# Designs tried in a protein design chat: VHH binders against Phycocyanobilin:ferredoxin oxidoreductase (pcyA). Part 23

Target 1, 241 residues: Phycocyanobilin:ferredoxin oxidoreductase (pcyA), of Prochlorococcus marinus (a3pcf5)
Amino acid sequence: MLSESLTKTKLTDPLILDLLQNIRKHRSMLEDLKSIKIDPNLTNIISNEIGRELYIENEFHKAKGFRKLHIEVAEFSKNLRILHCVFFPDPKFDIPIFGMDLVKINDIVSAAIVDLSPASQNQALKYEKLLSGVDKSSFTSLREIPKWGRIFSNNVFFASLRNKSEKNDFCSVVDQYLSILIKLSKKAKPEFNEEIIQERIDFQKNYCAQQMKNEKTSMVLLKYFDEKWVNNYIKTVLFDF
Short names: E, the ipSAE of ESMFold2; O, the ipSAE of OpenDDE; V2, 0.75 times the mean of E and O plus 0.25 times the DockQ between their complexes.

## First folded at step 17 (VHH; framework vhh_8cml_1)

Design n3 (from q4 with T28Y; at its last look DockQ between E and O 0.89; V2 from the best seeds 0.00; counts 0 for: pae E 9.4 > 2)
Fold by ESMFold2, look of step 17:
Structure n3 (fold): chain B 241 residues (1-241), chain A 120 residues (1-120)
Amino acid sequence: as target 1 above (241 residues)
Amino acid sequence: EVQLVESGGGLVQPGGSLRLSCAASGFYFEDYAMGWFRQAPGQEREFVALISSRGSTTYYSDSAKGRFTISRDNAKNTVYLQMNSLKPEDTGVYFCARDFDWESGWFDYWGQGTQVTVSS
């Protein structure tokens, strides 16, 4: 039985709650879902210091085909909210990496990104048409992919969201990307060729290394913690492969 | 560490021009929108101009429109403010600021400022 859930937090942002429920629904469809315990001092942090209020909560799971299913919710001061989610496949299975990030600043979702990023050579060919078929025509504020974002698929979605209609549509895109992930995971078979497994390990290591070049979250954390702590958090909580 | 260093301020007669520069370091400059603000003595900082991370979109305050131009050179990690047709009301300290993300309007790092004085 799962002992703690982000659904029991003070976080009340409707979009984040909708995305959390959507992600957890899909996670529950995975076989052999089990909680992973990591150092609580790194995973659940609250500060009520005036002017430096901070809340960070993390969920970690594993399942058949997935080495790490990670959800992070954070709130900095009273005006910055982050939902981060990455599902890392077990390299023995040819499953892409699911990544989703939402950054909300006051009333604006400045960043909404979702992808099924390839975790093996030519993997994207297996699902590329399914992702391109997801209707994204209603979004008006598409954003350019960062320079370090070569790890993403050709169908990575990245936008700013300003109204309720776009926020609802983003939830639908996330739902469809997760549905595709689940279908791919159900069809994946274990691999025993060590060279192929090593290739997939290398893809995931590269994904983590490039994601660590994303300086947005680290810069926010540096307002609260020293560089040593921040680097440890990024390496052990967010991108630990 | 993140640093924003303004330069190019000075004393100018009404109708004159100045070009401000802001040299940025310690971060991935091309990923951030950048802004200029100013502060007259005894007043709050006010928005002057903003430029998107790739330079494709610009925004101006009503007082700056048509007279000021914001630009950036991502190869040099520098944002500029070309100020033409200067008026005494433009007098103040001009600050370069980094928008945290995607033109959010939340500026998380600020320069020390450069003084602009417009007087006869």
Scores: ipSAE 0.038, ipTM 0.536, lowest interface PAE 5.9, mean pLDDT 87
Fold by OpenDDE, look of step 17:
Structure n3 (fold): chain B 241 residues (1-241), chain A 120 residues (1-120)
Amino acid sequence: as target 1 above (241 residues)
Amino acid sequence: EVQLVESGGGLVQPGGSLRLSCAASGFYFEDYAMGWFRQAPGQEREFVALISSRGSTTYYSDSAKGRFTISRDNAKNTVYLQMNSLKPEDTGVYFCARDFDWESGWFDYWGQGTQVTVSS
């Protein structure tokens, strides 16, 4: 039974709430879902300082085939809202990395990204057709993948969202990507070959390393926290493999 | 430290052309959209053009459309603004800016600007 605490958020943004609900729904479909206890100081972070109000809510779980399921909801200075989600697979399982980020600045959804990133060589070939089949034709403001984005699949979706229709469509895209993930996870069997497992570990390490090159994350956090705190948060909470 | 340094401004006659450059340093240039702004005397700073991180997408103000071209060379960490068919109303200080996130309207770093004067 997912504790009631898992459903509580201070967030009131309809789009983020819809996405969050969808993500949680799919998460609940995973086998052996369990909460992970993390430092309480890093789970819920709140500041009510005038002009620098912020809250960060983190959810951590594990499940069969997944070493860490992370959902972060954050609001900064009442104008920057973030939904960050990464599902890290257990290296013993042939499952891709699910990543979704939404950045809303004021009333603009500046960044909406979703992917099943490969966690091993050629893994993406197994689900490429499924992802490519997801309709993404309605989006008018596609964004460029950064250099560190080599970690993403060929079907990574990245766009700004211009209107309610595109917001709704993004929700649909996320839903479909999650559905694909769930299907893959259900089919995955534990691996015992050390070389295969090591490759998957290396892929996840690289994934994390590349993600940490995203300066935007640190830039946001550095406005509110010191460098030491930010580095720790990024390395231990966001990308700890 | 993030730095943006504009150059290429000057005096030009109406109908003339200028090419502005902005040299960037202190950050991963290719990961950021870059923009140009201008500020005429006694007026508010206004948006002129924006270019995506890899240069595949551009956006222009109505005043700039058809006359100005924003481009970038990521190997040189430089963003450019080619200005053609200049008009007196284009006179002002032109600023290079880093966009925190594409089309977010949140620019976090600015150059010192370069003066452009269009006069007969």
Scores: ipSAE 0.159, ipTM 0.583, lowest interface PAE 2.2, mean pLDDT 91
ESMFold2 (binder alone), look of step 17: mean pLDDT 84; pTM 0.852
ESMFold2, look of step 19: ipSAE 0.011; ipTM 0.369
ESMFold2 (binder alone), look of step 19: mean pLDDT 85; pTM 0.855
OpenDDE, look of step 19: ipSAE 0.018; ipTM 0.408

Design n4 (from q4 with L50Y; at its last look DockQ between E and O 0.35; V2 from the best seeds 0.00; counts 0 for: pae E 6.8 > 2)
Fold by OpenDDE, look of step 17:
Formats: C-alpha cells, sequence, structure tokens
Structure n4 (fold): chain B 241 residues (1-241), chain A 120 residues (1-120)
C-alpha cells in the first residue's frame, strides 16, 4: 500500500477540499502510481509577507499511461484560492488530457473548468458520448471558452458557480469526468507506431502552448513574483512538454 | 502596457443618445471580458454593463437595462456602449474596464474615463 504521502494541504476551503479528495481518490485508482520528485523550491511556496501572503502546494505523480499528474493548490492574499489539476497522458497511450481548474475569489467561485481534452485528432470521438451524457443542466452561469480554448473538447465545462447546489453539482461533474478518464486509461494499450506517438506529442505540446496564452495565470503570479520566476513556473511546472 | 482609452462622451439633452468607445491595447483583447462603469459627482463608481470575451453574454445594471447596449469588436480591440434615452441622472464619467473574472468584481485595468453630461 504505497502510503500516498497525503500532503497535508493548508487549505481549509470546503469545496476545494472536496474536489481535491475526489481527484486524489481517482488518482489512486491509476496503475503504477508513483510520486515524482521535483525541486522543493517549486513544490511548496510560502510567503508570509503582510498583505502578500501566499502559499502554493504542488503534487506531482506519474502512473501507467500518464507522464505527469499535477495538482496545484494555491492561496493568494487570503482571498484568491486556486485548485489546478492536469493529468498529462503518456503519448504512448490513447488517453485524453484531464484538466480541472477552480478559481475562488472571496466566497465566489468565479471559474470552474473541467475537461477531457483530446490528445490526438480523433480521440475525442471515443468518449464524446460519455461526456455529453453528464448532466450539466443545473448551472446558471456558463462562461465562454477563450480563443486558445480550441484545445478543449466539445464537452468542456466552464462556469461560475453561484450557490452551494451548483458547487455540489460541479463536484459531481468532476467526479464523472474522472471516472470516464479512469475507464479510458484502463482500456488503453501502449502504442509503438512512431507517427501515432508523435501526433500525440504534438497535441500535448499544443495543449501546453495554448494554455500558456492564458494571461490570467501570469497576472496573478506577477503580483507576487518577478517575470523570470513566473515564466519559469508556467513553462516548467504547469505546462511542460 | 495595458491601455484603455475611452471616447465618445459629451453633452447631450435628455432623451438623447451617445455611443462610447473604448480602445484597448497591450493585451489579448479577445480573451477578456470588458465592462463599463460610471461615476457621478460625489458618488461612488458604479457598474453599468458587462460583456463576455466573445460578446455572447451581456449584463446590465438596473438603470441601464433597456436603454444601454454594450458590444464589442474584437478585430478592432474595442468595446462600445450605446446609450439611448439618456437622463440627467446618467451624468458622470464613464470608465471602461478589463474584467479579470466576472461576478467577482475584479476589474484590474481602467481607462481614464470620458465625461457624459445630460442636461437640458
Amino acid sequence: as target 1 above (241 residues)
Amino acid sequence: EVQLVESGGGLVQPGGSLRLSCAASGFTFEDYAMGWFRQAPGQEREFVAYISSRGSTTYYSDSAKGRFTISRDNAKNTVYLQMNSLKPEDTGVYFCARDFDWESGWFDYWGQGTQVTVSS
């Protein structure tokens, strides 16, 4: 029983904790799950400067079919809370990219995103029906996908959450997306065709490149860190390929 | 550098119309929701209208509903506020703002504003 180093989060937000628990649960279902050691300076980042308090907690793992499982929990100035999760598949496997982001400002969930983004040209066709079957009818504040969001599936979910009911429903949506991911991962077999593998690599590269166009991430971080640090963090920690 | 420059303000009679423009630069305009605010003399700045990044969603204050229309042209990096049936109470400086994330009230950049005066 690989003692999943339950990295104790300093975060006390109930919604984030619930989501985190769910994500970790599904992560634990992956075969050959192992922790990845990264630079300690990038794993846990803390500042106690008055007025600029922050902490960032990163979890990195790998598993069969996944090159990198990343969970980031962050709090800035005690009012901005972020849960960021990306599961990058091993390009040898026909598995989509799982992405989930939650941004909470004060008591408002301003952004809740979840998707299984395709990692190859026709991959989304394989699970589109499954994702479309997930009930999302209860959400009242759907948000527009940005231009760089072409990387997302047709069933990307993006909304603000207005109340406890919607928060709970989002948890359910995330749970279902994760369940679908796990099912897909279990069925996936390693590929040996170099062309197929290269396509998948290119898709992930593109995914990362497009994600890095999200200026919001940089804007938040630039309030607390210099440009060099921020660029490095985004490129090497958040979206590396 | 992020810049927002408002234009189109002026003096108009009650019942008249104005079209405000806000030219944006220094960021990927199409990725950001935009908003209009106004500030009357001696009053706090108040929300007027919001438009999503692609323009598919709009919100209005109660005072603006039915009279004002927010729109945008992403090719021109410009957000607009069409104001019809103007009232003296609409007098104030109108500001364009970039929304970091809607409904959070988190606008991170503002223009210098354009004066709108509604008077007989």
Scores: ipSAE 0.302, ipTM 0.669, lowest interface PAE 2.0, mean pLDDT 91
Fold by ESMFold2, look of step 17:
Structure n4 (fold): chain B 241 residues (1-241), chain A 120 residues (1-120)
Amino acid sequence: as target 1 above (241 residues)
Amino acid sequence: EVQLVESGGGLVQPGGSLRLSCAASGFTFEDYAMGWFRQAPGQEREFVAYISSRGSTTYYSDSAKGRFTISRDNAKNTVYLQMNSLKPEDTGVYFCARDFDWESGWFDYWGQGTQVTVSS
């Protein structure tokens, strides 16, 4: 990941930096953590056109129990900042999908979403009480899940964040969701039944297919790229499987 | 491609009425809040009216309150601005705009505008 991009984010957005540091700390707790080398034209995207400046950075890793650990940081000239993170489990392990998105426009967080989404039949029963026990009572601007969001758990968190206190509380919710994910990953045992593994693959394929219905991501990118490029980026970089 | 096309502008006398329309295409219209703005020559674009995605909540500038009404028809992908009791200071180009997300107040797509002229 480019040090200059992280420094720019750090200088202008402490919430994204705090979330990044927390996500990376939890990622470092995973066994056999390895970077995945990807074409830099897909992982580091820069446009310096005045009035339409764009910077996108992507990090890809894998680890025991996880086929893809993805972090994306983006900044756009309209003071739009995006942090996107999805940890995809290895379907040989019964681990949920961690997903987190933050959309910040100037000083307003219009969207903050985090979940441990089920990646197998009845998986949510294993962790639902742990997620519901996370204190979310301080948030005043909860948002309805999008129509494509049937993939989320019953404990998906989705809100706009009004002030610094709610921004700090969101960081705490993300931290606790990641801590639960780490706990689940340590308990998971490899699966050898090919039908069960295929079920888990199908859950992840459905997750990616539904997430590609997120109109906001495509609309931002379409200001910079043609439709064919945008669809390929979303399908290949963000939600592939 | 996202498009917002305003119509219904024209020349009116003070005290008259106009109804502006904004036809939207290229996006899921019912998911977006919408706004009307105006710009007089040599002035910055200013807020006029705002309507939530479902039409249940509206906001108006002080100069528009009581005279202008924003509405929408989600089946026709259209936002309207009914302007009554028009004054010469209402003269300008009126723009339809789409709120980027929820009720963020950040408008990411704009129409080309329609001219409203209120002669004194």
Scores: ipSAE 0.021, ipTM 0.525, lowest interface PAE 6.8, mean pLDDT 86
ESMFold2 (binder alone), look of step 17: mean pLDDT 85; pTM 0.863

Design n5 (from q4 with S104T; at its last look DockQ between E and O 0.37; V2 from the best seeds 0.00; counts 0 for: pae E 14.5 > 2)
Fold by OpenDDE, look of step 17:
Parts: C-alpha cells; structure tokens; sequence
Structure n5 (fold): chain B 241 residues (1-241), chain A 120 residues (1-120)
C-alpha cells in the first residue's frame, strides 16, 4: 500500500492529477521502490503571501535501477501550474532518463514534454522503434526543442496542448513512454565495467547541465525566491548529478 | 539585464512599407519566442505577431495576416517585422516583447517602442 504521503497533494488540476496518477502508477511498478528522505524545507514549500501564493511539492524515491525518482508539483500565484518529473537511472543499469514536464498557464497548457533521453551514446537505438511507434499525430501545436535539448532522444515529444482531446492524448503518450521505461528497466542488468558506468555518469551529468541552461525555470523561481535559494534548488533538488 | 530595443519606425504613406527591428540582449535569445505588439493612440496595446524560438512557426493577428512578416536572426539576437501595404489604421507605437512561453500571451519584457505613422 503506497503510504498516504504518496497520494496527498494540494493540486486540484484534473490534467496534472491524471498525469500524476499515471506516473505514480508506473513508479509503483518499479522493484525495490523506496522513499528518499530529503530536507523537509525542500520537500514542501508553501507561501501564502497575497499576490505571491505558491506551493511546491516534491516526491523523491529510489528503486532498483534508479538512483532518483523525482516528481515535483507546483503552483505559482494561482496561475502557473507545473508538473515536473525526472527518473534518473542508476548508472550501473542500461536505462534511459525519463523526463516529463507540463506547464499550464491559466487554462492553456503551454508546454508538454516527455522523453526517454539516452543515458549513454547508443542507448537510444535500443528503444527508438518503441518510441517512434507511439502515435503523436493528433497534436496540432508542436514546439521547437531548445538548443540545450540535444540531450533528448529523436522521439522527444514537445507540444502545446490546445484542447481536451490533445490533453487526453498527451496522457496516453506519457503512459506509453512510461510503459516502455518499465519494460526497459525490467530487462536491465547491473554493469560492472567502470568505463561503461563512467560514460553513463557523464551522460547524466551532461543531461543535468543542459537542463540547467533552461533559464525559464530560474526565471519563475526568482520571482518568489532569492538567487541563492534558486540556484541551490535547481542544483540540488532538480538536477543534482 | 534583459533589454529590448526597437528601431525602424517612421512616417510612411499608405501602401508603403517599413521594416522594424528589435535588438535583444541579456538573455538566451534563441530560447524564447518573440512578439510584436502595437498601440494606437487612445487604444489598448494589441498583438501583432509572434515567432517561435527558432523561427519555424509564426502567428499573426487578423489585421497583420498577409501584410506583415515576422522573422528573426538568432545570430544577431534580433527579431524583425516587415510591414507591407501599410494603412492609416496601422499607426501606433510598435513594441517588441519576449514571450515567457510559446503563444501563452504571457510576455514578460517589452521594449520602449518605435513610432510608426501611416499618413498621406
């Protein structure tokens, strides 16, 4: 039974809730799933200041083959809602990095991104066919991948969502990507070759470094927090490898 | 510090053309969609055009469609607005803006604007 802590959220957004439920479902399928204790001050962040209301909820877990499973749910000024999820593999395992982000401003889903990003040089080749088989034809507002997005697979999905149908379809895409991840994770065996492990470490480091180039994240946070706090949060909570 | 500086405005006759430029600095230009707005005297600021971060996608207001073209040069950190077949109703201050996120209408930085006057 997933502990009550795994299901509690202040979030009321139906789309985010659906996605969250799906992500949690797949997370629960991982072997040796355990919660990671982090600084409580970084787990739940709340401000009730008028005009600057915010909450950030972080979930951290680990599992066999995964060093960190991170889910972040956030709302800023009752307008900006974010679901951020990254599953970082254990470098000992041949597993890609799962990343999913949803940004909702008012009633518009401005950004919906999901990927299994390679954590080694040829890793993406192993699951490219699986990802390419996921139907993404219904989306009308595909977005451009930023320059730092070279870390993504050839099948990274990135779009704005225009209507309920596209929102539902995105949920389906996420579900399929997660299913693929789970399949890959189940097949993965621990590696003992130091060179291979180091390559994977380097890929994850690069992944994190490139992700941190996304200044939009900092820009949002800097409206509510000082620079020191924001830098620390990004480096230690969001991308700590 | 984020800065947007518009240029290229001026007086033009109906049917004429102008090319506006907006020089951007203080942020990673290629990561942001950019837009143009205009404000006529006594009117509210209105959307004119938007271009995606890499320039592959554009969006225009109904009034701008077919006459205006938004483009960008990421190497120069500049966004452009080519305005053709100008009409008196196009008169106003034109503003360059940085889009926080693509087509959200959430613009966080604006230039000081450049005056465009279309008059016979």
Amino acid sequence: as target 1 above (241 residues)
Amino acid sequence: EVQLVESGGGLVQPGGSLRLSCAASGFTFEDYAMGWFRQAPGQEREFVALISSRGSTTYYSDSAKGRFTISRDNAKNTVYLQMNSLKPEDTGVYFCARDFDWETGWFDYWGQGTQVTVSS
Scores: ipSAE 0.021, ipTM 0.500, lowest interface PAE 4.4, mean pLDDT 90
Fold by ESMFold2, look of step 17:
Structure n5 (fold): chain B 241 residues (1-241), chain A 120 residues (1-120)
Amino acid sequence: as target 1 above (241 residues)
Amino acid sequence: EVQLVESGGGLVQPGGSLRLSCAASGFTFEDYAMGWFRQAPGQEREFVALISSRGSTTYYSDSAKGRFTISRDNAKNTVYLQMNSLKPEDTGVYFCARDFDWETGWFDYWGQGTQVTVSS
């Protein structure tokens, strides 16, 4: 549906389309994939006011092992394009959080970030070597992780992308991180100990709380919406738990 | 309430040096990467240099590499641009910017700019 909306709005950015195809392919490999019921006023937000066009499309699913699979594509005016994706695990399963954000300004990727963030104590030990084995040596504009980013793994990738080769390489990093996530999800078994499940819930709550400290998201939205709406959108759509 | 104030611009002869400063207020400076951009008359604003929030990583445009050095002092909430071997093509208004927008079209926050003029 996001592909249909993107083609209907004539958004044809090759990098966003490649990433969407990659994400959707991995999502389709999950068992028991189902759409989540959500307030329809939050799934599609479109303004065609000439000179101040706005487009936000959200896609929500759940699957075995995942409580929420979220993809957001947004375009603010003709200059700012955002692809946001977070796959939140079901706390009954010891699966990390997949997070990916792409911010594109005037055809320049100013921010490209991807991670498998730990969602339980010592979880990163299961996959750290798999992530470190992903080749990231070709990138020239690495960015430093902000202080609120202590929620990320030791292998979080964060860069600006300066050319087509780096854009292609970023797609490869995302693909490999998603492949590792799928592998981890297939090995995971359900947990029944309430204390362990609560620990995993607390990790995800902390992830969402720290992500809400990212002022850049709210500042973009505040150009188009009032503060009350922005706070509600961030809490209920982007980083709920 | 975020404010960025540049200083240190001026007139200099080719081959000379200038040191620009950008004083920041209204936010937790050490949490943000900072950049310098410039705009020549009749040109689009262009990237010059970027420094990570802790100062551990720096990035430069091709025209700045080897001549310019970006640095920061988180205790003073200040980012600097040391410009050496200045050329007439370096003439323009230099802007300090907070880490959201490397190119034109979207602003996180920008300073007012400081004029650098390299005479022929």
Scores: ipSAE 0.000, ipTM 0.171, lowest interface PAE 14.5, mean pLDDT 82
ESMFold2 (binder alone), look of step 17: mean pLDDT 84; pTM 0.850

Design n6 (from p1 with L50R; at its last look DockQ between E and O 0.01; V2 from the best seeds 0.00; counts 0 for: pae E 19.8 > 2, placed apart)
Fold by OpenDDE, look of step 17:
Structure n6 (fold): chain B 241 residues (1-241), chain A 120 residues (1-120)
Amino acid sequence: as target 1 above (241 residues)
Amino acid sequence: EVQLVESGGGLVQPGGSLRLSCAASGFTFEDYAMGWFRQAPGQEREFVARISSRGSTTYYSDSAKGRFTISRDNAKNTVYLQMNSLKPEDTGVYFCARDFDWESGYFDYWGQGTQVTVSS
């Protein structure tokens, strides 16, 4: 029985719900899936202050080959909706970092990004062909990867979504990326070489460091929280490696 | 602190040209799309042009198309609006704005504006 924490959300956005369902589905396919207990104050954050309404829902799990599976659903001032997902691999395993972000402002999906980012120097070579095989031809508004985006694979997908068809197609892309992740995870074996493990650690550290350069996240949060809180949230909840 | 400071406005005759500049500070300029807006007296602020973070994509209002060019220099943290073939109806205060996210339609920071007057 999927724990109540896996199904409850205040979110009503159909696209986010569809994506969330898909992500959860694939997450459920991971071996030894367990919930991680985090500070309740950081798990479910709600404010009903008029003009500053917000909720943030965080889901944390671990699984075989993954140190942290994080899903964040958030809504700010009823006009900004975010789905953030990062699956951080256990550095003992040769598994890439799954990242997916959806930003919806009002009725516009301004940002849709999905990737299997390499967690070691040559790791992307193992699944590059699989990702490149995913059809992305229907999207009309591809976005440029930011400077800090060097952490992404050559097949990172980043676009604005213009219509229902593109939204549906994005769901399909995400599904395929997740499927690839699951396949990779099933094949991965624990590593015992310290040098290899350290490289993977360094890659994840870099991944987190680069992600934190995205000041848009902090900017949004700073409207609702103080700097200390925001820094802590970003460092410990979003990118803690 | 995020700051946007417009310059380059002035009085020009119909058919003339102006180049507006907006100097940005307090944020990673290269990560944000930028835009220009204008507000004529007694009118609502209207969109003029937008440019992607790296300058590879631009959008223009119908009124601006063919006459105005938005550009940017990320090394200088500056966005520009070259305005050619100016008309009296182009008169107004021109504002530089930061786009929260590309094509989001949400501009979260604005300059104080620079006055452009097109008159014979």
Scores: ipSAE 0.390, ipTM 0.706, lowest interface PAE 1.4, mean pLDDT 92
Fold by ESMFold2, look of step 17:
Structure n6 (fold): chain B 241 residues (1-241), chain A 120 residues (1-120)
Amino acid sequence: as target 1 above (241 residues)
Amino acid sequence: EVQLVESGGGLVQPGGSLRLSCAASGFTFEDYAMGWFRQAPGQEREFVARISSRGSTTYYSDSAKGRFTISRDNAKNTVYLQMNSLKPEDTGVYFCARDFDWESGYFDYWGQGTQVTVSS
């Protein structure tokens, strides 16, 4: 069910390929995994304009416990590469939001972010110790969380990656965060109390609203698309809850 | 309740050998990777060795390679650390640990530890 175009011919970056394989492996462990069909004009965007080449590919799934599993791979002007991944839980299940972003400029990873963000009141208490036990001591260029990032857990990881060793260590952190997510998803049971479900909906709406304040995404897209298109893409494709 | 109970520590001369054991209970032992860590006084806990749930893959710290062997007996719910050619720098409390999940690399349960002292 995995699109071969994401892995086959255009994407050659070893770090992004390793992260994609790891994310897809964990996704395949989810029960009732199903592709979501979306407008191909939003899922595959290619421009071959010399000096402004553009490639964006989006992949959407759902599974038991998850309303939307999203992977986006993008390359801009042959030197900016982005891997974006968010797994949104079904509000009927007490599962955190998995979020991972990698921004690579030429050979440099300027931003590497991963978290299990709370999707319900006090949810982080259930897994905080597990995340804090993930060894992050090897990273030399930790970045501060932006002010809109109150949605993240206390264990959000955000860094620039300066060398091959740190790139490998980031893959290990992502793998461990995904493993914790999978364990939490297997333990979760359906909730039927509508007030609790509404609380979880409100957490996810707030997550999406705060994520839309991340100006880095809009700044990149505005170099290639007009503001109306960019706002629609961000709202509809990336953060549409 | 998950329990990990170490044994086999003691006093040994440099160049000697010890075999540590860790008896596990309260979980399905063969589904989990297991590890050994150690802590000298005033130091942080450091990794020594890890073994996969099936016992087919082992990994060692640089200080342990060639001298220590991790093994497991899934029928007895026990993981072992054979320590040979012991040095004074190996002195410390040795802890058995369970991997949080299969091969996640995060250890979520720890034993109380067993003291190993290598006399100078």
Scores: ipSAE 0.000, ipTM 0.101, lowest interface PAE 19.8, mean pLDDT 83
ESMFold2 (binder alone), look of step 17: mean pLDDT 86; pTM 0.862

## First folded at step 19 (VHH; framework vhh_8cml_1)

Design k1 (from n3 with L50Y; at its last look DockQ between E and O 0.61; V2 from the best seeds 0.00; counts 0 for: pae E 8.5 > 2, grease 26.2 > 24.2)
Fold by OpenDDE, look of step 19:
Structure k1 (fold): chain B 241 residues (1-241), chain A 120 residues (1-120)
Amino acid sequence: as target 1 above (241 residues)
Amino acid sequence: EVQLVESGGGLVQPGGSLRLSCAASGFYFEDYAMGWFRQAPGQEREFVAYISSRGSTTYYSDSAKGRFTISRDNAKNTVYLQMNSLKPEDTGVYFCARDFDWESGWFDYWGQGTQVTVSS
């Protein structure tokens, strides 16, 4: 049985905690940061059913230049842990989409991905040099980007993490990507041209559409929730626009 | 809905060969690593072979190594297991499986299986 709770579960994963701290730190640097009210039923989801234990914790904020800042922390059956973060820009601003995902199965980090994905045509040209300058040479298990991953920048980072050193290095990579995002956000000015704004909207819509092709999320959730709930969660909570 | 359907099993004499196929549907096949497993009577399911999403990487169990070959055709959404020099101990139900996180090494979906019987 699922229960709604306003109290966050005890998160104990060191890597996720470190990443969360880093992400929240950078989030706090954004101007006009405010919490977004969402359905309480979707903020903290907990089930203590034996064999099907889960918790999902969502944080939603907005800020100047960002329509939605989303952080999701989840644990399923005590062995699958997920950190999901997407910062969606306000289409009025020339800011890329920040995305970070971590999938940990038991003690293995199966997937670690971070990117500043372009939210308009040629936007990546403005910051690709900065991203390319981030040292990622220590990682031994880089992963291929799926076909739907064409939404990512040329400097998307995607790897399995093999040891503590790589985990630490990933934290550093995430930190640097976030720092770049913050710099970009501070320089961005509101746009009033409707065509430019529409292009940015279309890019974000496409970003969300492509992300929804990732079956991993739905497959995991479908073990615990019905299809209707899962579809709603994915479309309205994770990737909306 | 994710579906995996195995075929190609049957009865074969020791030293014979079989080629198993697994038809996949309901997901972006080319993005996922695939695997073959088998389960002998009264035994636990065991790993047989792994192939990466693009087929560039393969792994085999010790028992399969040198005799079995895993391959895939992404245009056909199919993974294959060529089994040569079959032995009685290879008897069991063979399962196709999809990798959980594309190439994580964990598996989340399985077919119904196809029976392979090696007997004189």
Scores: ipSAE 0.285, ipTM 0.656, lowest interface PAE 1.9, mean pLDDT 92
Fold by ESMFold2, look of step 19:
Structure k1 (fold): chain B 241 residues (1-241), chain A 120 residues (1-120)
Amino acid sequence: as target 1 above (241 residues)
Amino acid sequence: EVQLVESGGGLVQPGGSLRLSCAASGFYFEDYAMGWFRQAPGQEREFVAYISSRGSTTYYSDSAKGRFTISRDNAKNTVYLQMNSLKPEDTGVYFCARDFDWESGWFDYWGQGTQVTVSS
């Protein structure tokens, strides 16, 4: 795949590299995978100002069953590293939204979250057993879901990661959620009922609207950019629909 | 717009007490841990106290242990620092700060500070 094996960043963080390799491997299993060309001013952003160093790299793809496959890697002032990944389904297909975020501050992972979020009314009930079967019992620092996070499934994973064993276990959870997504995407058939398609569109719009209530990303970006730029980035790059 | 506004500073005699308040707005206060820091003239800003988002965990600097108590009221979006047995070396500007994320130790927003002066 054209962008699968390449990285535009000089990453040395082994957890982020392992997650990137895992995500890209699963992405490569999707049929009709194509890169999407996006405004270069929004896809690779670099500032070398000492004390305010900034690096952001974005990958955008589409595939059969998926309208947008997005990976973002960011580093801020050498202290903060973020891996963000959301795979948005094509509303003609009954596929959940894959979302994963890793926030690493200095040497600790303060936030590690992964989910297959519902993209239609009964999707959580339909897939509950598959998701609940993923073993999450080894983690010691589970975090509560934010108030805006009602969009997540009952099986959303959210934790702080304290040691190498938990970091490896998180990679395994991500791998299993992606494996489930790939299997669901291969079984999904196109929908022709416009009312059902509209329901799925509304779920994705709500997902994006609720995700924009996550203040962490905007507050970091506001240290580097004005409010107009930050709002545009969040709405058009991260959570569009 | 994130705002942190400290109050309750002032002039006290050694051995006295003060209660600092920090009113927070522009974010979901109950999701964030908070800290108090201080800065004396000509010195670096130093850690004083920390409280988790739910108030269940607190940490103190060695100089604050046993004399200062951090608390929070999530219904009022306010964090407090009760300062007892004040000493001249406690003199400085006290800042409240928001921890960017759970136990990260990276404080991303700071108040303007409130002056505490401990003198005879």
Scores: ipSAE 0.012, ipTM 0.453, lowest interface PAE 8.5, mean pLDDT 85
ESMFold2 (binder alone), look of step 19: mean pLDDT 85; pTM 0.860

